# Ledger of designs, part 13: VH-VL binders against q54e53r186to356

Target 1, 171 residues: q54e53r186to356
Amino acid sequence: AFKKYKKAIEAFKFVITAPASALSAITVEAYKKYLIVYLIQFGSVQHFPKCTPAVVQRNIKSHCKPYTEFVQSFSNGNINDIMNKASSGAEFFQKDSNWGLVKLSIKSTYRRNIKKLTQTFMTLSINDIAEKVSLPKAKAEQFVLKMIEEGEIFATINQKDGMVTFDECFE
Short names: E, the ipSAE of ESMFold2; O, the ipSAE of OpenDDE; V2, 0.75 times the mean of E and O plus 0.25 times the DockQ between their complexes.

## First folded at step 5 (VH-VL; framework fv_ustekinumab)

Design f8
Fold by ESMFold2-Fast, scan of step 5:
Structure f8 (fold): chain C 171 residues (1-171), chain A 120 residues (1-120), chain B 107 residues (1-107)
Amino acid sequence: as target 1 above (171 residues)
Amino acid sequence: EVQLVQSGAEVKKPGESLKISCKGSGYRFTDYWLGWVRQMPGKGLDWIGIIYPGDSDTRYSPSFQGQVTMSVDKSITTAYLQWNSLKASDTAMYYCARLDFFDYGAFDIWGQGTLVTVSS
Amino acid sequence: DIQMTQSPSSLSASVGDRVTITCRASQGISSYLAWYQQKPEKAPKSLIYAASSLQSGVPSRFSGSGSGTDFTLTISSLQPEDFATYYCQQYNSYPLTFGQGTKLEIK
């Protein structure tokens, strides 16, 4: 839901960039969600919105270490590091009710990577897709089937040999 | 505390129906796939299938497809494994286990097991 | 289906020993391998995922290594509570498959 995440990001930005003389609990919670939802929406990291108060920039990181470490792992471009940071921070994300967003940000990354493959190759086996996006073959197959079902990609799968043909269907 | 609690031991006759349960607590039930694993007496572990509680999507091992049904009731955070007609060969310990947080297929949390004995 | 073969099927060891258990996949599974410990009459306990990543709460004496087709589980200094059956499991493709188990017995 493009509209939902864009609106959420603007709401979080409003809270984070509000003039402040001290860090508030509301700002901390907004910042946690801002980091993850921004990643889901744009596939990139923005540590601080423009005009974030100095007191927030100086103090918020110590309150959000699992979140900042997680999103920083995306800047490094290593999926294994992303998985490790998510795993090590899982208890904190769950306590904050943000675990679903963290999982979604990682799933969004896999979907982006699979969609890039559809623009580069005419055909790939499920195993080739799995290797290229760093997923188990079983999980890569689930992603591809779901993306076809949801109209995110245009492809046909030959179930007997695991070959995926990316269709030249309009756009 | 994250845990999976399974229903108690069952003793049944061939041809009877059975439904065993696995109740999750301490986590968001709809965020994780749940798997079922069979262990026959004195033997190793054998994967039955996985189910996603959020939409009841299932993936069965080919050897179990059509023999057993997985289902969930997310309102009470409970998964079920059901047989329409039990056979003596269904005698085993049945475990439920949660897949890791990315649904890769490695299990991280296990139930204590339900012993099912089918004998005439 | 991917066949998982463990070696040895059983071994005897003493407290303090370094123990290594191996697991071989019939085809490449990258690093998508987990290790489980099962004590008599109890449910399996997850030890390792992604071939080498230790599960939370698992003692550091346990370690895993390998990729592709050959994997090992090592216990650097065996403790009394470690006598159990150990299983490897691949999760690269469906159906998920387990090794036959390695029974670790007191010498």
Scores: ipSAE 0.078, ipTM 0.674, lowest interface PAE 5.7, mean pLDDT 88

Design f9
Fold by ESMFold2-Fast, scan of step 5:
Structure f9 (fold): chain C 171 residues (1-171), chain A 120 residues (1-120), chain B 107 residues (1-107)
Amino acid sequence: as target 1 above (171 residues)
Amino acid sequence: EVQLVQSGAEVKKPGESLKISCKGSGYSFTEYWLGWVRQMPGKGLDWIGIIYPGDSDTRYSPSFQGQVTMSVDKSITTAYLQWNSLKASDTAMYYCARLDFFDYGAFDIWGQGTLVTVSS
Amino acid sequence: DIQMTQSPSSLSASVGDRVTITCRASQGISSYLAWYQQKPEKAPKSLIYAASSLQSGVPSRFSGSGSGTDFTLTISSLQPEDFATYYCQQYNSYPLTFGQGTKLEIK
């Protein structure tokens, strides 16, 4: 699962950092996917890989505005801004066949934020988790259950009161 | 471009089985949840359940749990709602609707509806 | 289950009027509320999500506001095509629940 994104990033970096005297369409398409996949894999923004040609750095932003604006919205951690940028760019992402990656990057952010909560709290209600990560209660519960099922977090849910107890890995 | 097309009207007797369909086109079928909503004649909207075509994960309203079955066939981008034994109280318009791209539970695209009439 | 109550159940208005429809949730739902328009013998059409975000292609005369338990749909200048039944829907908790509907009729 995780291995595939690292491999994809390396392939895109190869295209982006290739010596060039002018910006090519293949480089533009690679860069669009690089921005989103890097965000999925690392949870942070990397605008240019090392050794990116000067002509690419100077000219590529004007060809990728919806993508650069979308990933930049993650820098402030405001989920409403992220959602607004994704929504306003939806037509472009769908046209480029990158909509699934955009949705996946948002989903990966929720998973990371939930995982961070397991580091700081012993117990939280589903309502508390939902409020802290900006999700509907129903979706917060769905994420928690799926993450437990797949071994991403260790926790027990009391269905009667909606309380979640975060367990230690070895307990 | 993006649309949901539902199967035609059905007239059935109590005790008969029925399977109605909802075909998606113009979008990635496996990347969106799909919901079913019932509207009885002259009444409001009642949520039946949602299904994720990517893995067939389902969530039913408690009022419909065990009464109907939701399923999908990814190869023809089609979702189904099925009854093993129809009742007169199943007479209603049935809508399929796509959840928005954030998968929260707001619907953005609706099918035209399938009228199901169950009478003796 | 979260109960959604709309007010009024029906109202009469004239073209050009400002129309307000209210929706109340029996418990807090943050901003996880959608509004739908349904014309006779037609499927519902999505108008608003996240309490205040307009769906693509929906005229700017429609607006939504509110958070927590109290929500409002406003039509700033009613047009002939706006006569329909309007539904609110919460999506904070399962089961998803709809209001009973508000029928907007010609005066």
Scores: ipSAE 0.378, ipTM 0.768, lowest interface PAE 3.0, mean pLDDT 88

Design g13
Fold by ESMFold2-Fast, scan of step 5:
Structure g13 (fold): chain C 171 residues (1-171), chain A 120 residues (1-120), chain B 107 residues (1-107)
Amino acid sequence: as target 1 above (171 residues)
Amino acid sequence: EVQLVQSGAEVKKPGESLKISCKGSGYSFTDYWLGWVRQMPGKGLDWIGIIYPGDSDTRYSPSFQGQVTMSVDKSITTAYLQWNSLKASDTAMYYCARLDFFDYGAFDIWGQGTLVTVSS
Amino acid sequence: DIQMTQSPSSLSASVGDRVTITCRASQGISSYLAWYQQKPEKAPKSLIYAASSLQSGVPSRFSGSGSGTDFTLTISSLQPEDFATYYCQQYNSYPWTFGQGTKLEIK
């Protein structure tokens, strides 16, 4: 699934960085998806690929304000700020058929935050994880189980006490 | 506008099968979890389960596991709740409701309800 | 399962009154609590999520507070359209559970 997003990013970059004398609708749509998919893949914001034409850089952000505001919230914000910006832009994201990607970028943030905890702690309860990543206990447990299933983290859950033991990362 | 429209009232006999529907409109149907809630006559609300239309992933309340089946048809933005063999104790109002944007578990939009009456 | 208990089961009030309804969880649920309003023969309407966040379109006279196990729904100045049954719901742990309801009726 990771390789799919890298290929998509490269395709969007091709459209965005193509020599251009005017901003096209195709470039605007590619840029919207580029911003969100880049967040999913890398967990960071890159506003413009290298070699983006001046006409694109000068004009495109005014056509993509909900997107640029949303991705900016990832750079400095906490999860509540991210959720507020996603909610504010929801009708635009839905109109563009990008709402699923926006929700996926938020889910990828929870996964990254949980993975960071595995590098800091040896053990945490499901409740501790939920508190640290700002999720209901049920949702935190769901994420942990899925990440273990997919090999994204290495951990053992003790069902008796809800304790999670994080193993050294192996491949 | 965002809305959930449910199928009309049903009158059935014990042992019969039934499938009721909940049609979403005005939003991206495959990007929100959808829940079902039962309300017996004169009683409070009971959570049945939730389904994610994007991949048909389900979570049932233990009290309803094996009693009902949730499913979706993405092509017509419709969710279903189905019984293979109805019992008199299934008599109730059934609501569908959309989970909030966070997918945490609060409902934000509700259908109008489908009254199911099961009597011999 | 987490049991949700509402108090009172019913109360009578007059238009203009400040009304308080309480919900108690048998275990800590952080702030993962929602409030719903249901009028006779109507579907529930969502009022509050995350214990204190107002749903879009809900009048500002409604407010929620609390965390952990004790939660409160307040209507600061009761209006005629507010006479209904109110339900709390926890969504911290599966299965999700509702309170038994509080019926708010005209005095």
Scores: ipSAE 0.505, ipTM 0.806, lowest interface PAE 2.0, mean pLDDT 89

## First folded at step 6 (VH-VL; framework fv_ustekinumab)

Design k1 (at its last look DockQ between E and O 0.72; V2 from the best seeds 0.00; counts 0 for: pae E 2.6 > 2)
Fold by ESMFold2, look of step 6:
Structure k1 (fold): chain C 171 residues (1-171), chain A 120 residues (1-120), chain B 107 residues (1-107)
Amino acid sequence: as target 1 above (171 residues)
Amino acid sequence: EVQLVQSGAEVKKPGESLKISCKGSGYSFTDYWLGWVRQMPGKGLDWIGIIYPGDSDTRYSPSFQGQVTMSVDKSITTAYLQWNSLKASDTAMYYCAREDFFDYGYFDYWGQGTLVTVSS
Amino acid sequence: DIQMTQSPSSLSASVGDRVTITCRASQGISSYLAWYQQKPEKAPKSLIYAASSLQSGVPSRFSGSGSGTDFTLTISSLQPEDFATYYCQQYNSYPLTFGQGTKLEIK
């Protein structure tokens, strides 16, 4: 699978796991980004890297509440709850200049949900895909087209009826 | 505070070129789609298209495809709508508008508008 | 293309009245409908998204309802600042399309 954020995650882990006698602002900022980027990369939540100092673990949650609540919303996979947590934390994400990462994590969830449909169905209309993943039809089509272009899924689209046929192999 | 500030009114002749601007501030300009909407005098609203400043990806209404060009300069957080050859029927108010928080396709913030008048 | 038809095209009402404006889509659009307010010589202002969700800063006297093809904007107690033209917009399918507008005038 594609590992485009792996270097960033390791850099954040380095900062978070550094020996510490007190919680630093740099550690708080690294942890905020780590939570979201890990979610984008792996689609799952890992709250603390291995070997995170005890002082960090005890003190960091109060500085990162919107972030921990947001990433926890992914545990049940409910896109509406994810959207609600993104909205309620929007002021904090925008102030931290992390809104782009939050949007990417939401988009990655839509892509994973669409990919799951390719494993369950042989054909679906764009309307069916849109309903199943809770997107406007126009946006669902954009996702499918982008995913085909990037090689993430193997599919063909009949433009006349909007039917998408999922293939086993693009070759 | 989210703000979209558009360039001033324009009076042009048919056949002239024009580029109008929309400057975004108070938000991450590259993280939101930005749309253009036309309002002819005394008429309703017509969607022209949307552009994503992050990578300049565009979607045009079929009615406007090939008639206008949308572009951005993200270094100054500014979007543009451009005509190569204006027609009298291009006389209208033009709005830029930011697509919503979740990129669904509705517009949560609007510019003040740029009046374009094309007459000989 | 999905055509959006508003009704009525105009109406007159008094301060304090309850008013309703309807919007009908030519095809199902689920709940992907927005409402905008435009005062004379001013830019449109976002009121409602997802058929019924109020945009931030919009007074609670505004409400929206509907799903599929039939949608309603309601103002529960009309205020002087509410006299304007109202537009619905579907965002289910490209091209994005607006209703023709409903002009709300003081009686």
Scores: ipSAE 0.498, ipTM 0.811, lowest interface PAE 2.6, mean pLDDT 89
Fold by OpenDDE, look of step 6:
Structure k1 (fold): chain C 171 residues (1-171), chain A 120 residues (1-120), chain B 107 residues (1-107)
Amino acid sequence: as target 1 above (171 residues)
Amino acid sequence: EVQLVQSGAEVKKPGESLKISCKGSGYSFTDYWLGWVRQMPGKGLDWIGIIYPGDSDTRYSPSFQGQVTMSVDKSITTAYLQWNSLKASDTAMYYCAREDFFDYGYFDYWGQGTLVTVSS
Amino acid sequence: DIQMTQSPSSLSASVGDRVTITCRASQGISSYLAWYQQKPEKAPKSLIYAASSLQSGVPSRFSGSGSGTDFTLTISSLQPEDFATYYCQQYNSYPLTFGQGTKLEIK
C-alpha cells in the first residue's frame, strides 16, 4: 500500500511546482488531490511541495478551504474531527470528484491508528481497540483481521475472549 | 440519487437453486458495504451478512453461514444472494441495504425487497 | 450474540400523542444503535443512527437517546404517517441483530 500513491504524489508535485505567473485551475485541482493522497500515503499534513511558486502559495488556499480544513483535522488523528470536516466539505469533495479519495484517507486513518496501538501495547482486547479508534467492535475486528492478512501488522486474535496479541513492534 | 433496485419476486420449489440481485446506482458501488436482510412473513428482520464490492470481502451471520452465498459483479454494480438448494423455510422477503460509510453497520439506503416463495 | 429487546411489542396511540419505544441490549453496545421504520409491504426506512443522530430527511419529531444498553426512540407528536413497525438494530458486534419490532397502531 505504501507504493500505491507514490507516483500520483510525484505527478501532483510536478504540476504544483511548475513555473507559473498565475494560479491555474489545473494547479488547484492537483493541489486538492495532493493534500488528500499525501495524507493517505504518509498520515501527515503537507501544505506545499518544495519549490512551489510564490504566486501559487499566495493564492491557492482561498480555493481549497474545505480541503485545508479537512487535512488539518488529521493533526491529532481524532476520527470524529476528521469525520466532521469530511461531512462539512462533502459537497465540495464530491463536486471535485475527490470523495473517493476522502473516504480512502479516512480508512487509512483507522488503519494507522490501529497500527499505532501495536507500537504502544503488547495486548489489547478488541473492545479496547474499538474504543480507542472509535469503531464498532465488529468493524475494529475486521480492520485488524484485514491488516493481519495483508501483513500490515502482526497479531493473533483469541476468538474466545477477544484478546489481541501483537507479535511485533513495527518501526 | 442513491438507489438499490432488486430483482423481481421468485416462486420456487424445494431443492431448486436461486440467485437474486441488487443493483446499486447513484454512488460509488465499490466503496460501500452492502448488506442482506431476511424478513420471514409476518416476522422481524434478520441480518444475513455484508459484502464489500471492492474486494468481495464478506461477513456472514452464523445462522446463514453455508446456507447462502453473497457475491458481486462490479462491472454492472450488482450484488447477488444465491441458494444452491432452497428450502420451504427460505420463504421470505429479502432486502439489500447499503451500509453508511461514516457509521459502519448502519444501513442508510434499502432496496425495495425481493419476495422469495418456496413451496411444493 | 447480542439480543435486542424492544418494549413494548405493540402499542396503540392517537395522533398528537407522545410515543416512546425502548430497546435494551443484552450487553453494552456503546452508541452503535440504529432505528428503522417499516410500513406494511414496504422496505425499512432509516430513522436514527448512532443512537441519537437523525437521518437526513427524517422529521424532527423523531429523536433517539441512550447509550450502553438502554435506548429510546421518541416521537414527540405522532402523525398519521407514523403508524408503522419500528425496529432497533445494534451494529457494535457481529452478528448484527435487530429488535423484535414494535408495532405502532392507531387507537
Scores: ipSAE 0.590, ipTM 0.854, lowest interface PAE 0.9, mean pLDDT 94
ESMFold2 (binder alone), look of step 6: mean pLDDT 94; pTM 0.953

Design k3 (at its last look DockQ between E and O 0.79; V2 from the best seeds 0.75)
Fold by OpenDDE, look of step 6:
Structure k3 (fold): chain C 171 residues (1-171), chain A 120 residues (1-120), chain B 107 residues (1-107)
Amino acid sequence: as target 1 above (171 residues)
Amino acid sequence: EVQLVQSGAEVKKPGESLKISCKGSGYSFTDYWLGWVRQMPGKGLDWIGIIYPGDSDTYYSPSFQGQVTMSVDKSITTAYLQWNSLKASDTAMYYCAREDFFDYGYFDYWGQGTLVTVSS
Amino acid sequence: DIQMTQSPSSLSASVGDRVTITCRASQGISSYLAWYQQKPEKAPKSLIYAASSLQSGVPSRFSGSGSGTDFTLTISSLQPEDFATYYCQQYNSYPLTFGQGTKLEIK
């Protein structure tokens, strides 16, 4: 999953950094997707690629407010804030056919947060994991199982008591 | 507008196979979990399971595990619930319902239901 | 499995009445509780999610409260269209489970 969006990011960078005398609609759309896909890939905020034309930097923000606000919400690490910004901008994301990407970015955040727990703790209950990442127990378990299956984390779940033992610190 | 449209009522005999459908529209079909719920005549709601159309990941209620099979055809944004061998006890209304992504577990949109009657 | 127990199983009320339905979970489910309304021969309709969040389009006379194991659905002033069966549903743990339902009938 980590490599999945790398090509897309490069493609968007290509569009965004193309020489321009004025802001184009294509550049705006590329930037919107770039912001979200970058979050999915790296879990961090990136506003502009290197070598973005000045004219694009000056004018593009006014066209991407829902996106910039959504992306900015990730800096706080508060999932509720992220959800609020996603909800408030939902009509814009859907209109731009980027709702799916928004949802993927949120899922990626949960996965990242779970992975972070494996670096801090040796053992946690599913309940504790769920609480820490702000998910229902069932969904937290789904994430953990999927992440184990995909080799994103190394862990064993005791189904009887719901205890999760992290086998290795996965970087 | 989000819509879930289910196939029509079915009248079957015990031992027969059946596959009912639920077509989603008005939203990205592959991005939302879809659940199935059984309601026996005059009774409450029983969760059967959920399926993620994006990759066909499934979770079944233990009570329904091995009794039914959930599947999807993404190309026509349709989900299916099927029995290989119906029993009289399968007589019920069957609902498909979309799970709200952000609230992870409650169903925000429901199909109109498919009545399945199994009798000899 | 988490058992959801609603109380009462049925009640009669009049238009304008304040109605309260309770739902108790056999174990803690945090705030992952939803309420549905079902009218005869119709599919369930979402009313409340996250224990207290009102679904879009649902009248403000409906409200939900509670956390942990005890939850309440309240209709502040019953309207004619509110006579139906109500279900609570937990979505904290699999399998997802519903209450047995509360049938609200006209007195």
Scores: ipSAE 0.776, ipTM 0.901, lowest interface PAE 0.6, mean pLDDT 94
Fold by ESMFold2, look of step 6:
Structure k3 (fold): chain C 171 residues (1-171), chain A 120 residues (1-120), chain B 107 residues (1-107)
Amino acid sequence: as target 1 above (171 residues)
Amino acid sequence: EVQLVQSGAEVKKPGESLKISCKGSGYSFTDYWLGWVRQMPGKGLDWIGIIYPGDSDTYYSPSFQGQVTMSVDKSITTAYLQWNSLKASDTAMYYCAREDFFDYGYFDYWGQGTLVTVSS
Amino acid sequence: DIQMTQSPSSLSASVGDRVTITCRASQGISSYLAWYQQKPEKAPKSLIYAASSLQSGVPSRFSGSGSGTDFTLTISSLQPEDFATYYCQQYNSYPLTFGQGTKLEIK
């Protein structure tokens, strides 16, 4: 939320929507990053920005297959499918120096899933949260602690029993 | 090819300081947690802790909290394990190991180990 | 701390044998269980993660099963290169903990 990703998305849109008579390498690179960064920022997929030239729309998907398959895996929200698509595309993402963005998109999905729990439940144990988001208990706790620290969620963790209470916390 | 190459064996006296290293190559060093594991002679494996090279975030086993320090120099893709004052009980093999990409807490690649011997 | 107990602590077997090693956690760990193989003077090697998923490059004669507290590593037809010490590790909770090891020796 409200980070450099919104500005980055606008920059990628500028490159992708520029008037063109042929598909360029820089447009392909911008589209790859756009897909993942849009997913990080919004948690959803928008395949083409508005006003994308027809020549780009016709030709770009064959150059970006691992990326389009990866972002499509988020449609059903199944983390196992997402991990499988990340793994199958790993070589391509690493060669493009986009492996870090792939990891960020997976982390943002865990954070989004945890935040959804705060909208459904008043309390859950760390173990319950871990089970619901498919993480080891230790890692789920780390996410929850970081999200509280960063103000992304408002919650209190009872260290004695590991219960997390979701509510508005006033500073 | 993913590789974790550790510094060579060390023979030290009690009270001396020591810093051993683990250099990662063949992968995006800052995208994976890196763990340290101790194996005392003839014994099993003890988890020391993990560090994230991307931001130097750390988690220590309670048994090792305050006894060792983990650190990273990401410009040379190298992690370190450091003692300020060694004890004879620190004699062991020390491994670095890379955590799974998805942050699940198991280790998919291991360094060759650094033998540390602390004796009078 | 979650204590991991392996059984047996050692065993002798012949090439071709089916071998079963068990690992019991003192508390439920879901399926967050890994198996490692360690040969003398060598670093551990990852075999199994998530209780039953084979690491890439691991022979299919290795398999894992279980969830909760009881886990099993099976070698369906023992090969000469399988003589090693095997460790289970839970990664559900910190501190991460290993079983004491099972030494598999040639008869």
Scores: ipSAE 0.690, ipTM 0.872, lowest interface PAE 1.6, mean pLDDT 90
ESMFold2 (binder alone), look of step 6: mean pLDDT 94; pTM 0.950

